# VH-VL binders against q10491r548to677: the designs that were tried, part 26

Target 1, 130 residues: q10491r548to677
Amino acid sequence: KVFKLGILIQNEKVRKDRLLSNREVGVILTSSQLMFFKNVYWISGLLDQLEDFKRSHSFSPCYFSPHLTSLSADYIIPLSDLVAYGDGSRIENELYSFSVKQKNQRTHVFSVTNVDELNDWLVKINFVST
Key: E = the ipSAE of ESMFold2; O = the ipSAE of OpenDDE; V2 = 0.75 times the mean of E and O plus 0.25 times the DockQ between their complexes.

## First folded at step 12 (VH-VL; framework fv_narsoplimab)

Design m3 (at its last look DockQ between E and O 0.77; V2 from the best seeds 0.79)
Fold by OpenDDE, look of step 12:
Structure m3 (fold): chain C 130 residues (1-130), chain A 123 residues (1-123), chain B 106 residues (1-106)
Amino acid sequence: as target 1 above (130 residues)
Amino acid sequence: QVTLKESGPVLVKPTETLTLTCTVSGFSLSNARMGVSWIRQPPGKALEWLAYIFSNDEKSYRTSLKSRLTISKDTSKNQVVLTMTNMDPVDTATYYCARTLDYDDYHPYFDYWGQGTLVTVSS
Amino acid sequence: QPVLTQPPSLSVSPGQTASITCSGEELGDKYAYWYQQKPGQSPVLVMYQDSKRPSGIPERFSGSNSGNTATLTISGTQAMDEADYYCQAWDSWTYVFGGGTKLTVL
C-alpha cells in the first residue's frame, strides 16, 4: 500500500555543519519503507495516476501501473523505528525542512515549499512507521 | 581487527546472475553509523561504487545499475550479499566490499576494504 | 552525475613533494576522501574529510580543499608511495570516485 507520493528536496550536510539544498527527488511512502528516486518525472507519472484515481475513487486504495514492486528505487529507508519531525526551521528562507531519524541515529533532512505538505509528510511517515 | 572477505563465483556466464557475499569480522553489522558498500574495479580502470547497506537496512544503489542490483544483509551471520543480474562481459571486474562509515552525518567513506574478488564474465 | 577529475599521472623524484588534485563541483561544499592503491592490492584510506589522516598513515601525507579542488600532498615522497590514488566524494546517496592518478616515483 502506498500512503503518499511526492517530490521532496533533499538536503545534505556539508562542510561547516550547514545544510545544502541539493536536488528534487521523487518519494514513495509505503507501509514498509520510504523509496527515493532521482528521476522525478517517474514520480510525476505516478502522481498523475493518483490524481486521476482520487477523482473517481477518493476513499479506495490506489493501485499503480506499473506495480511499485517493479520500480527500482535509488535509495530506500525502512520504516522500522524511525521518526519524522520538524523544528519549524526553514532552509534558505524558502523551504520548510523536516528530518527523518532512524534508530541508528542516522538523520535525513528533506524540504518542501508548502507547510501543509510538510505536515502531511510528518503525519503519514510517523503513522506508518513502527 | 576489522576484516572483510568477498566470496562467490569467479566465473559467470553472460545473462547469469552474480551473487557475492561479504563476510565481516571485527565489527557488527548492527552498529550505528556503520555499513557495507560494494565497489568494483574493471581491470586497469577506476573504482566504481555500486551499492551500500547500513545497520538498519538503509540501502542505496548506483542509478545506472539499480535495476540489476540487490543488496541485503544477515546480521547474525555478519554477511552482506550483493546480487547483480544479467551479467555482461563489461561487468568483468574485481569486486570489493568495504566498511562504510557515516560519522557526524558527513556522509560515508570506506576505511576498511576486502581483498577483492575478480569476477570474469565470459561465455 | 557528478564527476571528479584527477590528472591521470604524476611523476616525482624521491624527496620531492607530490600534489595530486581532484576537481569537481561537489567538492566546493563536500568533503574529499583519498585512497591509495598499489598494484595487486586493495585500496587503502589515506585521507578523510579533506585533511584528516587515518591512524597509520605517515605524516608526510596531508590533504586540503580549496574551492572545487581537493589536493592530496605527499611531502618527501618515497618509493613506497608509488601507487594509484583515488579521490572520492558523496553525492545524494551515491559515492563518486575520481579517475585515479598514477603516481610514479622516479
Scores: ipSAE 0.868, ipTM 0.938, lowest interface PAE 0.4, mean pLDDT 92
Fold by ESMFold2, look of step 12:
Structure m3 (fold): chain C 130 residues (1-130), chain A 123 residues (1-123), chain B 106 residues (1-106)
Amino acid sequence: as target 1 above (130 residues)
Amino acid sequence: QVTLKESGPVLVKPTETLTLTCTVSGFSLSNARMGVSWIRQPPGKALEWLAYIFSNDEKSYRTSLKSRLTISKDTSKNQVVLTMTNMDPVDTATYYCARTLDYDDYHPYFDYWGQGTLVTVSS
Amino acid sequence: QPVLTQPPSLSVSPGQTASITCSGEELGDKYAYWYQQKPGQSPVLVMYQDSKRPSGIPERFSGSNSGNTATLTISGTQAMDEADYYCQAWDSWTYVFGGGTKLTVL
């Protein structure tokens, strides 16, 4: 089951400990994983179907056709002991960043264009990763 | 002493699924800074990375092959498994597994390599 | 699609310095890594994070990364250094290898 689907801006750590704003990535939050897709062109029509989930702050699963769950992810982050948090940092063009991290594991940084979307990602990731 | 050893079939028919096993020793698959990658090399050609898996089951796949690849691990057996579906003669290569370190929490690299196993896909 | 460009071959005389280049836009912000592969053998890591040498690699190996070009330098090149050399970088969850450089020691 899917709890949130959207587009994030992937921020890469680079040498000299800088963050570089990179490219948009498609993201699917399931009951057990964050799934990432480098090709985002197919996501446009699906975002309209997700408005009910975003506005309601619902934690009920969203059921999509098998095509969505059958897609091959480029990258997968499991949710076990994962926490999502905002670090207050701003990146150029008024982006709002947040991090996801398992204890003693890799940190991944993402950005969104507004604080409401930031807060919705944080709440849903942390809820599902219980 | 860190060692990795690839095992699996040496001859595969077109369209079959390849299953390769990497058996590791000298380090734990539960170590937070360590993972295993699969890299292949067609005869006389350059190295091509395929996939990796880390101790927490984070996974990455080469984009052009992601629909054909699945990587998994069994920590109790010290094994990492790669499956690759729909094999074709162009997939003939030596397949390596390599220990993948995350030195700076973001940029993994390969410090120890297995001996490799040649997989031939008949035309 | 990230691309790392290496010269296909390089020839040096014994005792000379060999400089193997690896160019790509990713290298301006990313670390370079280098692997040595002798015929019939597995690759061996010889340089990581641009300029750090693993234990067991001779001090004649050094590395740098400047202006989107990484360079592996072998001072006092010996016959045993004859091998293929691959650079590698990381970009957006993927590894990218260069095409390799065959180093010949005449």
Scores: ipSAE 0.731, ipTM 0.872, lowest interface PAE 0.9, mean pLDDT 84
ESMFold2 (binder alone), look of step 12: mean pLDDT 88; pTM 0.910

Design m4 (at its last look DockQ between E and O 0.78; V2 from the best seeds 0.81)
Fold by ESMFold2, look of step 12:
Structure m4 (fold): chain C 130 residues (1-130), chain A 123 residues (1-123), chain B 106 residues (1-106)
Amino acid sequence: as target 1 above (130 residues)
Amino acid sequence: QVTLKESGPVLVKPTETLTLTCTVSGFSLSNARMGVSWIRQPPGKALEWLAYIWSNDEKSYRTSLKSRLTISKDTSKNQVVLTMTNMDPVDTATYYCARTLDYDDYSPYFDYWGQGTLVTVSS
Amino acid sequence: QPVLTQPPSLSVSPGQTASITCSGEELGDKYAYWYQQKPGQSPVLVMYQDSKRPSGIPERFSGSNSGNTATLTISGTQAMDEADYYCQAWDSWTYVFGGGTKLTVL
């Protein structure tokens, strides 16, 4: 049910069309949606325990106990027709950004500090949002 | 012309679940870059945003209330529904629904508001 | 948990200029939005993206944002402008309202 979890930097479009690095957010990729959490503390603890999940190239879903998909998210993006892409966005301060977008909807931009993590998010989001 | 109208029970007992429906007209809930928010205002107090749902079913919840809130929509009925569990007398407020607009991916805002409905939670 | 701070009240005489401030760290980069609420009525959008007026809002309403402070300015204030005014910003998927300013026109 869970394909990936981690921490992303949320980027926000602000005045003068600038892209502001806002805050860290916790993210869970499920079979149907991205779930976002403003409190990242509990996810960092899970990541320490699930190191294979961080390095995984697998597209198989993982099951966790407790049921992670029952958590109350702050923000939810459904995967239907969602595309994730790295469009050659700025790599400043060694941040790597990618966008997620549904047709004709808002673009959401996120950053990570590691290219391998960037590529893993792109591959897994696009795989699940077939 | 754009209109929004709130409906639901006006009196709720403590611990009950509140269900509010926002019926919209003059726009479609499937229109890109549009959504509906719920905002409440306790008597004599400031506005407090609760949740929104976007045309593509993206959802946002006020962090302090997210475990009590569920927002959904039925595009064919032009309705947005808010459910709030475990009601308490402090939740007594006028509840508004409002159309939420995106302007070129900048911060969304509320351009049309419903008339509001007062929900009283008995003490 | 962003905070937008507004003065609780402001009094002006008819014809005077009213300036309602809204301060918060997020306003340094982000747009402010303003809503008017008359007693017993729903809020109405009166300013968006710091300084843009929606259709139907009189030209005497103007707005600015500088130095983490947004300002809604009403020139030639009229009795009908007596209302509560709320500023609003958006931060990481969250809407934040100021506490409101009660404008009294005496």
Scores: ipSAE 0.791, ipTM 0.894, lowest interface PAE 0.7, mean pLDDT 86
Fold by OpenDDE, look of step 12:
Structure m4 (fold): chain C 130 residues (1-130), chain A 123 residues (1-123), chain B 106 residues (1-106)
Amino acid sequence: as target 1 above (130 residues)
Amino acid sequence: QVTLKESGPVLVKPTETLTLTCTVSGFSLSNARMGVSWIRQPPGKALEWLAYIWSNDEKSYRTSLKSRLTISKDTSKNQVVLTMTNMDPVDTATYYCARTLDYDDYSPYFDYWGQGTLVTVSS
Amino acid sequence: QPVLTQPPSLSVSPGQTASITCSGEELGDKYAYWYQQKPGQSPVLVMYQDSKRPSGIPERFSGSNSGNTATLTISGTQAMDEADYYCQAWDSWTYVFGGGTKLTVL
């Protein structure tokens, strides 16, 4: 099951513990993992499918084409013992950032362009995470 | 003493699937600061990173090969496995597994390497 | 799709200083790592985080990073230093290696 599709800005640590906005990445949140894709246009296509589906079947599961199981992610983060949080900080005064921290203390930082999207990611990631 | 050892077939036919196993010792695959990467090197050519897996099953793949690659680990066996489908003669290379570190929360790197295993793809 | 560019070869006489450069946009913000590979052998880490030497690496090895260029410097180059040297950096979930520099000690 897919809980959320979207585009995030990947942030990376650089020298002196600074964060830089790196690139847009496609993201799929499933029941078991976060899947990341470098091809943003591909994710945009799925988002369009989702939008069309919502207009027609708001209470039904969305089925994507192609099947998500056939997709190959560039990067995968398992959801086990994972927490997402935001501290209200903004990167470059343009983006709202949030962190995804795993049990082993590895932390990943992402950004979005608006606070509603931020909250949605936080809620849904934490909801699915165990 | 940290060691990594690659094992698997040394000869693969085109279109077949390559399965390589990296057996590690001297460290745990559950260590929060450690992972394992696969890197290959065609004869006489440069190093090419393929994939990595972290202690928490975090995974990454080379984009150009992600549809063909799968990386997994068995912590209890101290093994990391790489599968690569649809092998082609162009995939002929020495395949290395390497311990991947991410100390100080900066860019990870490879501090210990296996001896590598030459995989030849030929009909 | 970051690219790290190295000179394909470099020759030095024994005792001279060898400087191997690695250029790429990522190196402006991220650390460089260096590996030594002798013929028929596996790569060996010789420098991490631009300028840090792993244990066992001789002091004649040093590293620096300025702008978009990382440099591995070998002072008092010895015959045993003849090898291929690769720089490496990180880029959004991927590792990138340079093309390698063959260091020949004349």
Scores: ipSAE 0.860, ipTM 0.935, lowest interface PAE 0.4, mean pLDDT 92
ESMFold2 (binder alone), look of step 12: mean pLDDT 89; pTM 0.913

Design m5 (at its last look DockQ between E and O 0.71; V2 from the best seeds 0.75)
Fold by ESMFold2, look of step 12:
Structure m5 (fold): chain C 130 residues (1-130), chain A 123 residues (1-123), chain B 106 residues (1-106)
Amino acid sequence: as target 1 above (130 residues)
Amino acid sequence: QVTLKESGPVLVKPTETLTLTCTVSGFSLSNARMGVSWIRQPPGKALEWLAYIFSNDEKSYRTSLKSRLTISKDTSKNQVVLTMTNMDPVDTATYYCARTLYSDDYSPYFDYWGQGTLVTVSS
Amino acid sequence: QPVLTQPPSLSVSPGQTASITCSGEELGDKYAYWYQQKPGQSPVLVMYQDSKRPSGIPERFSGSNSGNTATLTISGTQAMDEADYYCQAWDSWTYVFGGGTKLTVL
């Protein structure tokens, strides 16, 4: 039930309404929630497994280790009534930002270094959230 | 006006699961921008935040404890529940629930605290 | 985990100004929050977003944050202000509390 996984840069509004690019976070998009992980090392390994699977042209299932649904997230944002959006602008050199928001809730901002990855996150989050 | 009250066992054995309930009054758990946190304080030591939950079920957990913690709410009962597995004597502390606020996109803070409940973990 | 450093204790005479410091690199970009805790009691929020005073907190409480140091200032300190004071910051979904400062009023 994983629709996308990857590494995002978490952006946080701080003192004086500045936007700070805090740190990399691992992210798993499921059918019902975004799960966030401060330790990104294991995500890099999973991404390597996925790329090796794609390059092998195998149609066999790709099994991830460890089991993704058993992972303990640091932070969870449920997808109910969630909208992801970006304006395509480039914040800081080489970063592209997008936001996720639910009605009357906090806005969360994230960045990636690749506009195609930005658009893939937006499409998949909004698809699953509907 | 706003009150929070912790309830749960006073004594637990090592390895047992702790379940604490926070009952709130004077505000609704359905209120956007309002949530509830659990914070603990070992005797004579500093405060340690554990987890929070907001009206939409947005959750955050202290990284070092995230595999042991589950936070949930029942809006109809005005209750927030914390479950902590595999209790150990180092987890002996006063456990507080507190109303958690944030405005816009800023960091949240705790404006009203419960009276706290002492949980002792002993063999 | 980030660290917020407070002096472990501070003594003032009644009527004097108490200045409790909280230092950490987090405070360069993050707001400071302050809690008062009297013995046997739960914490009480006394300052938020560096310098904002909650309703019901006396005007003698004020706060600032400059560089990497936040300061809670109590002017005209009274005996009832004797308590432990904790600073706190929020950093990427994680709360960081200082170790606390015991304020003694004599």
Scores: ipSAE 0.691, ipTM 0.857, lowest interface PAE 1.3, mean pLDDT 85
Fold by OpenDDE, look of step 12:
Structure m5 (fold): chain C 130 residues (1-130), chain A 123 residues (1-123), chain B 106 residues (1-106)
Amino acid sequence: as target 1 above (130 residues)
Amino acid sequence: QVTLKESGPVLVKPTETLTLTCTVSGFSLSNARMGVSWIRQPPGKALEWLAYIFSNDEKSYRTSLKSRLTISKDTSKNQVVLTMTNMDPVDTATYYCARTLYSDDYSPYFDYWGQGTLVTVSS
Amino acid sequence: QPVLTQPPSLSVSPGQTASITCSGEELGDKYAYWYQQKPGQSPVLVMYQDSKRPSGIPERFSGSNSGNTATLTISGTQAMDEADYYCQAWDSWTYVFGGGTKLTVL
């Protein structure tokens, strides 16, 4: 089951805990893992399908084409190891940032363009990971 | 004593699937800060990272090959498995598995390597 | 797509200092790692986090990182140091190796 999919801005952590590069990445949150894709066009296509589905159906599962299992993620994080949190900070005064922290203390920083999307990611990641 | 040992076929036909196994000792695949990577090296060429898996099943793949690669582990057997589909002569290389660590800033590196196994793709 | 650039070869006489450079955008903000590979052998980690030596690596090996360039320095180069040297960094979820430098000790 897919809980959420979208495009995030990845903020690469560099020396001295600085955030440097902003890179768009596709993200799929399933019941078991977070999947990341460097090719955002895949996710864009799925988002379009999702929107079309929402316009036609309201309370049924969305089926994607191609099947999500056919998609190859660049990076996968298991949900059992995750907590997502935001500190209310904004990057470049345009993006809302949040962190995904693993049990081993590794932290990934992402950004979105609006606070609603931020909250949605936080809620859904933490919901599925618990 | 940390050791890694690659095993699998040394000859693969084009279009076939390569399955390599890395058997580790001297450390546990359940260690939170340790993982295993696969790196290959075509004859006379540079090292090329392929994929890694960590103790928590965190995975990463080389983008150009991700559609062909699958990495998994069996902690109870101390084994990491790499599968690579649709093999081509261009995939002929020595394949290494290496213990992968995170630096204090979580920059990963490889501190122990297996001896490598030469895989030749030929009809 | 990230690329680390190394000189393909370097020659030094015994006792001289060898400096192997590795250049790439990633190295401006991330650690460099170095591996030594002798003919017919597996790579061996010789430097991590720019300048840290693993246990067993001689003190004549040192490393630095300035700007977008990491440097592996071998002081008092010995015949046994003849090998291919690879630098390595990471970019997000991807590992990147340099093209390798063949160090010849004349």
Scores: ipSAE 0.841, ipTM 0.927, lowest interface PAE 0.4, mean pLDDT 91
ESMFold2 (binder alone), look of step 12: mean pLDDT 90; pTM 0.920

## First folded at step 13 (VH-VL; framework fv_narsoplimab)

Design q1 (at its last look DockQ between E and O 0.76; V2 from the best seeds 0.81)
Fold by ESMFold2, look of step 13:
Structure q1 (fold): chain C 130 residues (1-130), chain A 123 residues (1-123), chain B 106 residues (1-106)
Amino acid sequence: as target 1 above (130 residues)
Amino acid sequence: QVTLKESGPVLVKPTETLTLTCTVSGFSLSNARMGVSWIRQPPGKALEWLAYIFSNDEKSYRTSLKSRLTISKDTSKNQVVLTMTNMDPVDTATYYCARTLDYNDYSPYFDYWGQGTLVTVSS
Amino acid sequence: QPVLTQPPSLSVSPGQTASITCSGEELGDKYAYWYQQKPGQSPVLVMYQDSKRPSGIPERFSGSNSGNTATLTISGTQAMDEADYYCQAWDSWTYVFGGGTKLTVL
């Protein structure tokens, strides 16, 4: 039910069209939505578990206890017709950004420090979207 | 003319779940970059934002209350619904719904407000 | 989340200029929004994106945001401007309101 779990840097559009690297956010990709968590403390230990599962089945969903999917998110983006995109270019200080967008809706921008992680997010988000 | 109207119980017992409905007119809940927020104001105190939902079902919740809140919409009924679990006397407030606009990916803001409904949680 | 600090009250005479401040860490990087609430009424948007007036808001209302302080300015203050004023900012999908400023026109 969980396709990817990780930490992203949220980039926020601010005054004078600047893009701030605001904060780290925890992210859970499910079959229907992206769930975001401002408190990332608990997520670090789960990342090691997810990496072990990925070695066994590269694109199979990882199942965690209901606790993970029952967590209260701070923000939710549905996957219906959502597109994730980016060119893998490094934008600053080893940051690689990508965007997620539905037609005529807000564009959300995120960054990671590893290009392989960027590409994995892009592939998995676009795979599970409808 | 854009209007929003809050409806729900005026008196709630501690531990009960509050359900509020916002009925909108003069715009569609399917309009891109439009949403509805819930904001509350305890008597004589400041405004406190609770949650929003946008036309594409993007949702945001106030971090301190997210485990108690659920927001949803029914576009065909022009309604947005907020539920808040485990009510306590400190949650006594006027509850407003407000149209929330996303202008060019900047911070969304509240351009039209309902008249509000007072919810009292008995002590 | 940022904390937005406003003076609790401000008194001016009719015709004077009222300047209501809103201060917060990193507020100068964010847009500020302002709402007016008259007694017994719902809030009304009076300024968005620092300095833009909504339709129907008099030109005597203006706004600025520099450093970590946003300011709502009312020139030629009138008795009808007596109200509570709240600033608001956004931080990572959530909103923060200031504590409000009670503007009294004596």
Scores: ipSAE 0.810, ipTM 0.914, lowest interface PAE 0.5, mean pLDDT 87
Fold by OpenDDE, look of step 13:
Structure q1 (fold): chain C 130 residues (1-130), chain A 123 residues (1-123), chain B 106 residues (1-106)
Amino acid sequence: as target 1 above (130 residues)
Amino acid sequence: QVTLKESGPVLVKPTETLTLTCTVSGFSLSNARMGVSWIRQPPGKALEWLAYIFSNDEKSYRTSLKSRLTISKDTSKNQVVLTMTNMDPVDTATYYCARTLDYNDYSPYFDYWGQGTLVTVSS
Amino acid sequence: QPVLTQPPSLSVSPGQTASITCSGEELGDKYAYWYQQKPGQSPVLVMYQDSKRPSGIPERFSGSNSGNTATLTISGTQAMDEADYYCQAWDSWTYVFGGGTKLTVL
């Protein structure tokens, strides 16, 4: 089951624990995995399909083309040990930042353009990870 | 003593699937700071990273090959397995597995390497 | 996508200093790692996090990273140092290797 898909801004960790680089990444949250895609084209396409579907069939399952199972993720994190949290920080006073921390203390930093999207990611990641 | 050893077929036909196994010793695949990567090297060419897997089942793939690659592990057997579908002569290379260290600096590296196994793709 | 550029070859006489460069935009912000590969052998880590030397690596090996260029320096080069050297960096869940530098000790 897919809980959420979208595009995040990844804030990469660099030397001395600085966050200097960012890039858009596609993200799919399933019941078991957090999957990342360097090519956001596929996710953008899926988002468009989802939007179209919502306008037509708001209470039925959404069927994507291509099938989500046919997509190959560049990076996969299991959900069993994830915690997502926001610290209220903003990047360039424009983006809302949140962190996804693994059990091994590895922390991934992402940003979104609005607070609603931020809260949605936080709620859904933590819900599935619980 | 840390050791890694690659095993699998040395000859694969085009379009077939390659399955390689890396058997490790001297460390546990359950160690939070350690994983295993696969790296290949075509004859006379540079090293090319393919994929890695960590103890928590975190995985990463080379983007250009991700549709063809699958990495998995069996902690109880101390084995990491790489599958690569639709093999082509261009995939002929020495395939290495290497211990991948990650100390939460987002820049893992390879401190121990297997001896490598030459895989030739030919009709 | 990112590319690490190394000179394809470098020749030095015994006792001279060899400097192998690795250039890439990511190296301005990320660590460089270096591997030595002798003919018919597996790569060996010789430098990690720009300038840290693994145990067993001679002190004549040193590393630095300035701007977008990492440098592996071998002082007092010996015949045994003849090998291919590869730099490596991290980029968005991907490892990138340089094209390698063949170091010949004349």
Scores: ipSAE 0.856, ipTM 0.933, lowest interface PAE 0.4, mean pLDDT 92
ESMFold2 (binder alone), look of step 13: mean pLDDT 88; pTM 0.907

